# VHH binders against Abasic site processing protein HMCES (HMCES), part 36

Target 1, 269 residues: Abasic site processing protein HMCES (HMCES), of Homo sapiens (Human) (q96fz2)
Amino acid sequence: CGRTSCHLPRDVLTRACAYQDRRGQQRLPEWRDPDKYCPSYNKSPQSNSPVLLSRLHFEKDADSSERIIAPMRWGLVPSWFKESDPSKLQFNTTNCRSDTVMEKRSFKVPLGKGRRCVVLADGFYEWQRCQGTNQRQPYFIYFPQIKTEKSGSIGAADSPENWEKVWDNWRLLTMAGIFDCWEPPEGGDVLYSYTIITVDSCKGLSDIHHRMPAILDGEEAVSKWLDFGEVSTQEALKLIHPTENITFHAVSSVVNNSRNNTPECLAPV
Short names: E, the ipSAE of ESMFold2; O, the ipSAE of OpenDDE; V2, 0.75 times the mean of E and O plus 0.25 times the DockQ between their complexes.

## First folded at step 7 (VHH)

Design q11 (from a12 with D103G; framework vhh_8pnl_2)
Fold by ESMFold2-Fast, scan of step 7:
Formats: structure tokens, sequence, C-alpha cells
Structure q11 (fold): chain B 269 residues (1-269), chain A 117 residues (1-117)
């Protein structure tokens, strides 16, 4: 996974993340650094994306089931990185393979500290290789959406004008992530950055791409992944597997250029 | 770390079968996605089949139903079972290993498959 859409205005995104804490109380996640949130139909690595994480990461003795929402840099910068410029990291940390996560120092260390997060998106993009050409067909991949009188699921036949009605009740894609905290050696603000855990693609996606993000399907999975105060690393990793509960449609090549940030990026073709 | 070593290529008649093998000489085979590519004279190298570290497979349309990719992590070996071979399958076949985010990290030297009467 190397490209997402997360375009909802901050207030709509916040409502889409409504949840229940362990005491059964309905809540909205509390924002940290809300001004860093930049909605876009076409988010690439090194940009900021919103993630959910446990309040316990920020407040001693907080209820670990309570959630914070914060923008973090996509592309994990390990806490041990010693150069002054994060862009000089010599390897790509956009994704983290589930099968080697406990072997790679960059991921094992933050995972051992409970630094699990849920990466939020409208959906993600993948490029299918076309036989006999160097061209690739992009697809937008997202959770199946519930149809209502005021909003329906986005399908290949839907027009861009219909999407404004769909977003009010859009079910956000919830991807398992690992984050870390990097303190610049020359001083300055702590950088929070994340990676998306990836797994083998499910049967439904295998003709598009051979890998997929580890999707946390439903509030029980999301809660267990986030709650590092009650759920061990070993137990949390049991949530990391392919899912078949996804849908997709082909989109135009407009999305190929990460500078394009318009609704046409996710429009069915 | 190492280079992949292919074997099993040869000359076969149309309709025949071949089994290609690719041995890992020293890197961590079980953590890599593995693939078979081919390149016919004057044509671009193209993906034939891919198998992920977890065993999910993907096939090019031109080989679906005829070729089967498999892996044996204990033996650090990748296989391609090729059935119902056609003259159009004549090519140099390459084993490839890559980590995610669309990179191929390691290539073999290739093994030649010729399908002729």
Amino acid sequence: as target 1 above (269 residues)
Amino acid sequence: QGQLVESGGGLVQPGGSLRLSCADAGFTFSSYDMAWYRQAPGKERELVARITSGGYTNYADFVKGRFTISRDNAKSTLYLQMNSLKPEDTAMYYCAAGLEYEGTDYWGQGTRVTVSA
C-alpha cells in the first residue's frame, strides 16, 4: 500500500471515528495537532495522515481504551535514527511486512513499546499490471458501504456528483499500523511517524496486487489493536491477516500523479 | 546476500511439460515474495506467475490453467510446473525474489525453455 485517499473534512472524519470505550461510553477521539491534518484524495508516503492511537501513550494512568486521533508522517523514522534529516533514511518504511515484523529492528522496537496505531483512509489505491504493456490500471479499494436513502455505496456506474451524498456515512478503512517517536539529534519537536503493516492479498484482490494492508475489520479488532495496555504484542499480532471484506473499482490515470488532488482520483471509470 | 539459481529448462515438443526449479543459495527465502518472469527474443521481460511469502498466487492470463507456481520454504526452492506447452512459451525464464512495495531485489541468471516440433 503506497497511496491512499483521506479527504473528509476534520469534523466529518471525527464523527466517522465514533467509538465505545471499555465502560460502554460513546466517545469521539480527541485530536492532537489537528492543524497538521491535510485532507487529500491522493496521499503519498512522507505526507501526514490521521491515525488512531491509545490515550495511554500521552497520559500516564489514562484509560488505555480511550482514543486520540493525530496526524503522523507516513514513513516510519526509527527512534534510533541519528541523522538530522528524516528524508535521508536509506530504506523505505512505508510498509512493514507482517511475516518479518519481529525480525526488523525498525519495527520490532516500537512494537515492543506498544506503539500500535490504526491508519485511517477513505480507501487505498493499487496499480494492476496490464499484460503486454508497461501501463498499469489503478484501482480504488475500500470497505463495502451500507446503502441508505440519502447515501449509497460507490460503484463503477456512480457519477462523481453522487459521491457527496455517500461521504456523510462513509465507513473509513482501518489499517493496522506501527508508529515511532523520533527526537531530532539537534533538538526540536518530536516527530511521530508510522508504517502500514502488509499481508498477502486476499483472493478477491489477487488479480490486482499480490499484497494488501492488514485491515482491521470491525470495532473489536480496532479496539484490541489499539489497547496496548491490555492486549499484548503476541495477542495483537493474531489480528494481522488478509480480509475478503473489501470492494474496489477501476479509476482513471489522474491518480497516478500524486500532485493531483481532486475527486476524479477515486471516480469510477 | 545471494543469487537465485534456476534449473529444469530444456527442449520440449508442443503439448509437453517441464518443471522449473529455483534454489536460494543463501538469503532468507521464506520472507520473500517469489516470481517467475520470462523474456522471449526481441520482447520485454514479463511476469509469468507470482507467489507471496504466505502462499497466495497470481498468474498472467496467458498461462492460467496451464502453469502452477509453488514454493517449499523448508527447501528454499521455488517451482514452476508448466503443462500444455506452446511454441509461444519459448523464452528465457527468470526466477525473482522481492520485498513488498513493488521491488525486485534478486534475479537469477535464467534457464532456457524451447518449445518446438
Scores: ipSAE 0.000, ipTM 0.167, lowest interface PAE 11.9, mean pLDDT 83

Design q12 (from a12 with D103G T104Y; framework vhh_8pnl_2; at its last look DockQ between E and O 0.12; V2 from the best seeds 0.00; counts 0 for: pae O 3.8 > 2, placed apart)
Fold by OpenDDE, look of step 9:
Structure q12 (fold): chain B 269 residues (1-269), chain A 117 residues (1-117)
Amino acid sequence: as target 1 above (269 residues)
Amino acid sequence: QGQLVESGGGLVQPGGSLRLSCADAGFTFSSYDMAWYRQAPGKERELVARITSGGYTNYADFVKGRFTISRDNAKSTLYLQMNSLKPEDTAMYYCAAGLEYEGYDYWGQGTRVTVSA
């Protein structure tokens, strides 16, 4: 996964992340560094995207079922990295393969510390290789959305008003991630960064791309992944597998340019 | 299959500059992450610089600010501006394109850079 969409306004995003704690109480995640949230239809590695993580990571003795939402840098910077510039990292940390997560120190160490997060997105993009052509067709991949009676085909949101309504009830894609905290050698703010765990693609997606993010489907999966206080690494890793509960549609080449940040990026062609 | 074609290599004196180009013939250039690799005689291929489809850049430690990777999506061309070249920079330079998180799928044939007094 190399491109995502996360364009919802902060308030809408927060509401979309409503959850129940272990006591069954309805909660909204608390923001950390909300000013670093930059909505975009076209998110690329090294940009900031919002993730969910357990409150226990920030507060001692906190309920580990409580969630924080924080923008983090896409591309995990390991805590042991000694260079002053994260861009000097010589290996790709945009994704973490599920089969080798325990083999790579950059991922194993933070995972062992319980640094699990849920990466939020409207969906992610993948490009299908077209046989015989040098052209790649981009697809937007996301959770199936509940068709509200009035909203025709996702394509029929012809009016800006209808589009807004669609997005107000948009089910966010929840991807399994690992994050780490990096302290710059020269001092400054701690950098929080994440990697997205990837798995082999499901059958439905296999014609588009052979790999997909590990999607945490449902509140239980999300809760277990985040709750590092109660859920062991071993148990959490059981949640990492392909899911068929995705849908996709072809989008225009507008998304090819990462500078393009418009609804056209994810609109059906 | 789209072909990456490198150009701009040549002989240069230490301290000199070169600008490498990589032209993408027929690829959706803007959707790809791009990179420059180099391979010196008897050494393994190593990353020099990478630029994502989003325009984010990364450089190898040996670059030390001497090189700049850039891309022109309109021209479907990748560039490597190399300044303050050293004899140690002598290598075949390769352009790569693809999705960096899955590996680069396309490679050029390379352009030779020789830095010698």
Scores: ipSAE 0.031, ipTM 0.489, lowest interface PAE 3.8, mean pLDDT 88
Fold by ESMFold2-Fast, scan of step 7:
Structure q12 (fold): chain B 269 residues (1-269), chain A 117 residues (1-117)
Amino acid sequence: as target 1 above (269 residues)
Amino acid sequence: QGQLVESGGGLVQPGGSLRLSCADAGFTFSSYDMAWYRQAPGKERELVARITSGGYTNYADFVKGRFTISRDNAKSTLYLQMNSLKPEDTAMYYCAAGLEYEGYDYWGQGTRVTVSA
């Protein structure tokens, strides 16, 4: 996973993250650094994307089931990183393999501190190899949506105008992430950054790409992944596996250039 | 247009030089770790050289001192400068890109390098 769409206006995104705490109270996540949220149809690594994390990371004695939403840098910078420039990191942390997550210090250490987050997106993009050519076909991959599930998935048959109408009730893709906090050696604000955990593709996606993000399907999975005060690392990692509850459609090559930020990036072709 | 396209392969005599290029039209190139792999007939694919998004390089022992990997993020192009070529360097050379720690998920179709008299 190396490209997502997260274009919803802040208020729409916040309502899409409505949740219930462990006491059964309905809540909206509280924002940290909302000014750093930059909606885009075409988010690449090193940009900021919104994540959910437990309020207990920020407030002593907070209920660990209560949620904060915060923009974080995509590309985890480990807390132990000693250089002044994160671009000098000697390995890529955009994604983290589920099968080696406990073997890599960069991921094991923040996991031990309960630094689990849920990465939010409209969906993500993957590029399918086309046989007999060096061309690749991009696909937009996302949860089945409630509105389209009664008559079928949103697809190439839907007009761009009709597609635009679905965003008010869009079910956001919820991907399992790990974050860390890095204090620049020369001072400045603490940098919050994350990685997306990856797994082998499910059968439905195997023809598009052999890897997929670890998707947390439903509120129970999301709540358990976030609640580091009650759910151990061992128990949380049981949530990390491929999912079949996913859909997709082909999109135009407009998405290939990460500078393109228009609805055409995810419109069916 | 394809996302990773290798070029620059060909026939060269022992002791000669070649420069391989790998052009990326579809990625956010600067965010990816890039690598050159090679595969000789009947052998497994092996890592030749790696360059991270931050510019750090690693080389296989069998090419150290002879090959140089570099990248041009503005041109979205990866290079492999190959000097003092040996018959043992004969192989299909593949460009690879990845966003995981030591993982490469995107590959080109390869460019053939033949070292012979």
Scores: ipSAE 0.548, ipTM 0.772, lowest interface PAE 1.6, mean pLDDT 88
Fold by ESMFold2, look of step 9:
Structure q12 (fold): chain B 269 residues (1-269), chain A 117 residues (1-117)
Amino acid sequence: as target 1 above (269 residues)
Amino acid sequence: QGQLVESGGGLVQPGGSLRLSCADAGFTFSSYDMAWYRQAPGKERELVARITSGGYTNYADFVKGRFTISRDNAKSTLYLQMNSLKPEDTAMYYCAAGLEYEGYDYWGQGTRVTVSA
């Protein structure tokens, strides 16, 4: 997973993240650094994207089931990193393989501190190698969406206003992530950064690509992944597996250039 | 991401040099780890050299000192400078790209290097 869409205006995104705390109370996540949110149809590594994390990371006596939403840098910079420039990391930290997560200090250390997050997106893009050519077919991959009388599947939408209403009730893709907090040696703000955990693709995606992000399907999975106060690392890792509850459609090559920030990036072709 | 296209292969005499190039039309080149692999017919594909998005490099023991991997993110191009070539370097050379430690999701079709009299 190396490209996502996360284009919703902040208020729409926030409402899509409504949740229940441990007491069953309906809540919205509280923002940290909302001015760093940069919506785009075409997010690439090293950009900021919103993630969910437990309030307990920020307040020592907070209810660990309460959620904060914050933009973080895609590409985890470990807290122990000593250079002034994150590009000097010896490993790519855009993604973290689930099968080796406990073997890499970059991921094991923050995971042991409970630094679990949920990475939010409209969906992600993946490129399929076409047989007999070097050309690749991009796909937009996302949760199946609830059908309404005026809002069918994305492929069934046939007018701009119908497509826009689909986004009012869009089910955001929720991917399992690990984050860390790095204090630059030269000083300045603490850098919050994340990696997306990956797994083998489910059967439905295997013709597109052999890897997929670890998707947290449903509120229970999201709550358990976030709640480091009540859910151990060992129990949380049981949530990390492929899911078949995913859908996709082909998109145009406009998305290939990460500077293209337009609805065409995810439009069915 | 995008299309990986290798070039620069060919026939060269022992002791000679070649420079392989790999171009990516995608504009996320700078975020990827890149690598060169090689494969002789009927043999396993093997790592030659890798370079991270930030420029950290590793070389296989058999080519260390003779080959240099580099990248030009502004041109979205990966290079392999091959010096002091030996007949045992004869293989198809593949460009690869990925976002994980030694995880390479995207591959080119390869360029052939032949080292012979």
Scores: ipSAE 0.359, ipTM 0.704, lowest interface PAE 3.1, mean pLDDT 88
ESMFold2 (binder alone), look of step 9: mean pLDDT 82; pTM 0.827

Design q13 (from a12 with D103G T104S; framework vhh_8pnl_2; at its last look DockQ between E and O 0.80; V2 from the best seeds 0.00; counts 0 for: pae E 4.4 > 2)
Fold by ESMFold2, look of step 9:
Structure q13 (fold): chain B 269 residues (1-269), chain A 117 residues (1-117)
Amino acid sequence: as target 1 above (269 residues)
Amino acid sequence: QGQLVESGGGLVQPGGSLRLSCADAGFTFSSYDMAWYRQAPGKERELVARITSGGYTNYADFVKGRFTISRDNAKSTLYLQMNSLKPEDTAMYYCAAGLEYEGSDYWGQGTRVTVSA
C-alpha cells in the first residue's frame, strides 16, 4: 500500500470520524496540529495524512478510549534513529508486514510502547499488472458505501458537484498503523510518523495485488486497536488480518503521477 | 503508465561489462526500495543488489565488488553496472521495487545477460 486518497476538508473529515467513548458518549476526535493536514486525492509516502490515536498518548490519566486526530508523516522514523536526515534510513518503513512486525526493531519498539494508530483515507490505490505488457491497471479500493437518498454510486458521478454529493456520509477506510516519535538530534519539533501494517490480500483483491493494508472493520476493531491503556499488544495483534468487506473499481492512469490531485484520480473508468 | 522496464542486457565476453537500466516514470520512484534479482536457467531467483530509497546499498556475496547498484530519482531510473563478467553471471536480470521492510512488491519482465566467448 503506497498510495491513498484523503481529500475531505478538515471539518467534513472530523465529522466522518465521530465515535463513542467507553461510556457510550458521542464524540468527535480532537485535532492536534491541524495546520499540517494536506487533503489530496493522491497521497504518497513522505506526505502527511491524518491518523487517530488515543488521548492517553498526550495526557497523563486521560481516558484511553478518547481519540486524537493528527497528521503524521507516512514512513515511520524510529525514535532511535541517530542521523539528522530521515531520508538516510537504511530501510523502507512505508509499510510493515504483519508476519514480521515483532522481528523488526523499527516496529517492535514503538508497538511495545502502545504506539498504535488508525490511518485514515477515502480509500487506497493498487496497480494490477497486465500480462503480455508491462502496463498496469490502477484500482481505487475502499469500504462498501451505503446508498442514501441523496447519493448515487461512485460510478454514476460524472461532474465535480456530483462527486461532492457522493462524499456525504462517506465511510472512511480505517487501516492499522504503528507510529513513532523522533527527536531530531539538532533539536526542533518532534516528528510523528507512521507505517501501515500489511497482510496477505483477501480473495477479492488477490487478482489485483498480493498484499493489502490491515483494515480495521468497524468501531470495535478501531477502538481496541487504539486503546493501548486497556488492550495489550498481544490482544491488539489479533485484529490484524485480511478482510473481504472491500470493494473497488478501475481508474484512469491520471493517478500514476503523484502530483495529480484531482477527482479524476479516483473516478471509475 | 507505471511499469518497470529493464534494458541493457545482451551478449558479452568474459571479463566484459554491461550496464543494466530499469525505468518507471509512473511511480513515485523516490519512495521505493529498488533491487536487482537474477535467475539462471534451472536455478532459483536470487538477490543481486538492493538500494534503499535513501541510497543505502546491499550486495550479494557473489558480487565481490564487481557490480554497482545506483539510482537516479530525477529520471526514475535504477542502474546495475556489471564489470568483470563471468559465465556464471548468465541469467535473466529482474528489476524489483518495494515499500515493505526488505520486501518487493513489483517486478519487471527481465533483461537477458549472456556471458560467453
Scores: ipSAE 0.236, ipTM 0.660, lowest interface PAE 4.4, mean pLDDT 87
Fold by ESMFold2-Fast, scan of step 7:
Structure q13 (fold): chain B 269 residues (1-269), chain A 117 residues (1-117)
Amino acid sequence: as target 1 above (269 residues)
Amino acid sequence: QGQLVESGGGLVQPGGSLRLSCADAGFTFSSYDMAWYRQAPGKERELVARITSGGYTNYADFVKGRFTISRDNAKSTLYLQMNSLKPEDTAMYYCAAGLEYEGSDYWGQGTRVTVSA
């Protein structure tokens, strides 16, 4: 996973993340650094993306089931990194393989500190290899969305008005992530950065790409992944597996260039 | 991202030099770690050299001091400068690109390097 869409305006994104805490209270996640949130149809590694994480990471004695939403850098910079420039990191941390997560110090250490997050997106993009050509076919991959069907309506599957309002009720893709906190050696703000955990592709996606992000399907899985105060690393890792509850459609090559940031990037072709 | 295409392989005498190139038509080349692997007949592929998106390089012990990996993000091209070639460097050389630690998501078809008198 190396390209996502996360274009919702801040207020729409916040409402899409409405949740219930451990005591059953309805809540919206509280923002940290909201000014760093940059909506885009075409987000690449090293850009900032919104993630959910437990309030307990920031506030001593907070209820670990309460959530913060914060933009973080895509590409985990380990807390132990000694250089002044994160680009000098000796390995790629855009994605973290689920099969070796406990063997790699860059991921094992923050995971041991409970630094689990949920990476938010409209969906993600993958490029299907086509036999006999150097060109790839891009696909936009996302959760199945609720369809509004008018029973008894013949010849009217969807209207243009439905497409304009689809984003108001869009079910965000929720991907399992690990984050870390890096303090620049020469001073400055703490850098929060994340990696997306990856698994083998499910049967439904195997013709598009051999890897997929670890998707947390539903509020129970999201809550357990985030709640590091109550859920151990061992129990949380049981949530990391391929999922078949995913859909996709082919998109235009416009998405290939990360500079292109328009609805055309995810529109069906 | 497009398919990776290697070039520059060939026959060279011991002590000679070759420069391999790997071209990618993708627009996200700069975000990927790039690597050169090699495979001799009957052996598994082994890492020769890796260069991160940020330019950090790592080399297998058997090529240190002889090979140099580099990248040109504007041209979406990876290079391997091979100097002081030895008969044991004879292999198919493969270009690889990845976003996972030591993982390779995309592979080229390979280019043949033969070092022989």
Scores: ipSAE 0.555, ipTM 0.772, lowest interface PAE 1.5, mean pLDDT 87
Fold by OpenDDE, look of step 9:
Structure q13 (fold): chain B 269 residues (1-269), chain A 117 residues (1-117)
Amino acid sequence: as target 1 above (269 residues)
Amino acid sequence: QGQLVESGGGLVQPGGSLRLSCADAGFTFSSYDMAWYRQAPGKERELVARITSGGYTNYADFVKGRFTISRDNAKSTLYLQMNSLKPEDTAMYYCAAGLEYEGSDYWGQGTRVTVSA
């Protein structure tokens, strides 16, 4: 996964992240660094994207079922990294393979510390290999959306008004991530960064791409992944597997350029 | 958006040089680890050289300083400068791109390199 969409306004995004804590109380996640949230239809590595994480990471004795939402840098910078420039990492940390997560120090260490997060997106993009052509078709992949009586298929949102309504009730894609905290050697603010865990693609997606993000489908999966206080690493890793509960549609080549940040990026063609 | 497309292969004499290119049309090229692989007839595919998104390079032991991998992010192109070519270097050379250090997600169709007197 090298491209995502996360374009919802902050308030809408927050509402979309409503959850119940372990006591059954309805809650909204609290923001950390909300000013770093930059909505975009075209998010690439090294950009900031919002993630969910347990409050326990920030507050001692906090209820670990409580959630914080924070923009983090896409591309995990390990805490042990001693260079002043994160771009000098010798390996790519955009993704983490689920099968080798425990073999890589950069991922194993933060995971062992309970630094699990849920990466939020409208969906992610992948490019299909076209046999016999030099062209790749981009696809937008996302959770199936509940058809509200008025909300036609994403393709049927003919009016801007209908489109906005569709997105107000959009079910966000929830991807399993690992984050780490890096302190720059020269001082400054702590950098929070994340990697997306990847798995083999499900059957439905296999014709598009052979790998996919580990998607946490449902509140229980999201809660367990985040709750490092009560859920062990071993238990959490059981949540990491392909899911068939996705849908996709072809989009225009507009998304190919990471500078393009318009609704056309995810619009069906 | 084009597939990874290799070019620059051909027939060369021992001791000669070739420059392979791999063009990526439409991906966030700069975010990918890139690599050259080769496969000789009857042999397994093997890594030749890798260059990370950060520009760090790694070479197979058989390269011994003869090859140089480089990338131009502005052109979304990967290069392999091959000098002092040997008959043993005869193979199909493949370009690969990945977002994970240990894996490649995208592969070119390959370009054939033949080193023969």
Scores: ipSAE 0.072, ipTM 0.549, lowest interface PAE 3.8, mean pLDDT 88
ESMFold2 (binder alone), look of step 9: mean pLDDT 80; pTM 0.806

Design q15 (from a12 with D103N; framework vhh_8pnl_2)
Fold by ESMFold2-Fast, scan of step 7:
Structure q15 (fold): chain B 269 residues (1-269), chain A 117 residues (1-117)
Amino acid sequence: as target 1 above (269 residues)
Amino acid sequence: QGQLVESGGGLVQPGGSLRLSCADAGFTFSSYDMAWYRQAPGKERELVARITSGGYTNYADFVKGRFTISRDNAKSTLYLQMNSLKPEDTAMYYCAAGLEYENTDYWGQGTRVTVSA
């Protein structure tokens, strides 16, 4: 995964993340640095994306089932990184393979500290190889959406006329992530950054791309991934596997340029 | 049919130079780590040089000081400048792109480099 859409206004995004804590109490996640949230149809690595993480990461003695929502840099900067400039990191940490996550120092260390997060998106983009050319076909990939009187997916809505109605009750894609906290050697604000865990593609996506993000399908999986106070690393990693509960449609080449940030990026062609 | 397209290979004398190019058609090129691998007949593919999305480079010991990897994100093109070529450099050279730490998502078809007297 190397490109997502997360365009919902902050208030809509917050309501889409409504949840129950361990006691069954209805809650909305509490924001950190809400002004750093920048909605976009076309988010690339090194930009900020909203993630969910346990409140216990910020407050000693907090209930580990309570959630914070915070913008984090996409592209994990390990806490042990000694250079002053994160751009000097010589490793691509945009994604983290599930099969080697415990072998890589950059990921094993934050996992050992319980630094699990859920990366939020409308969906993600992948580029399919086109037979007979060197061109690629981009696809927008997202959870099936539920609507009683209408279609449950973007692909079934008449674009662009029904876009407003599609977003009203959009089910956000929830991807398993690992984050770390880096303190600049010269001082300054702590940098929070994340990587998306990846797995082998499911059958439904295999014709598009051979890898996919580890998607946490449903509140039980999201809850267990986030709750590092009650769920061990070993138990949490059992949640990391391909899912077939996904849908997609082809989109235009507008999305190819990360500077393009319009609804056309995810509109069906 | 291809994911990345290499060019610039050929036959040169020892001590000669070649510049390899790898073109990618219009997807997230600037987000990918790019690399050159090579494979001689009967050998495994081995890493020659890597350039991260941030522009930082790593080289195999056997090419340090002779080869230079670079990228042009505006043109979605990766380069390998090969100087002081040796017969041992004879191989099929492959372009590779990845978003995962030390992993490759896409491979080119390869371009042949022959260094012979």
Scores: ipSAE 0.025, ipTM 0.498, lowest interface PAE 6.6, mean pLDDT 86

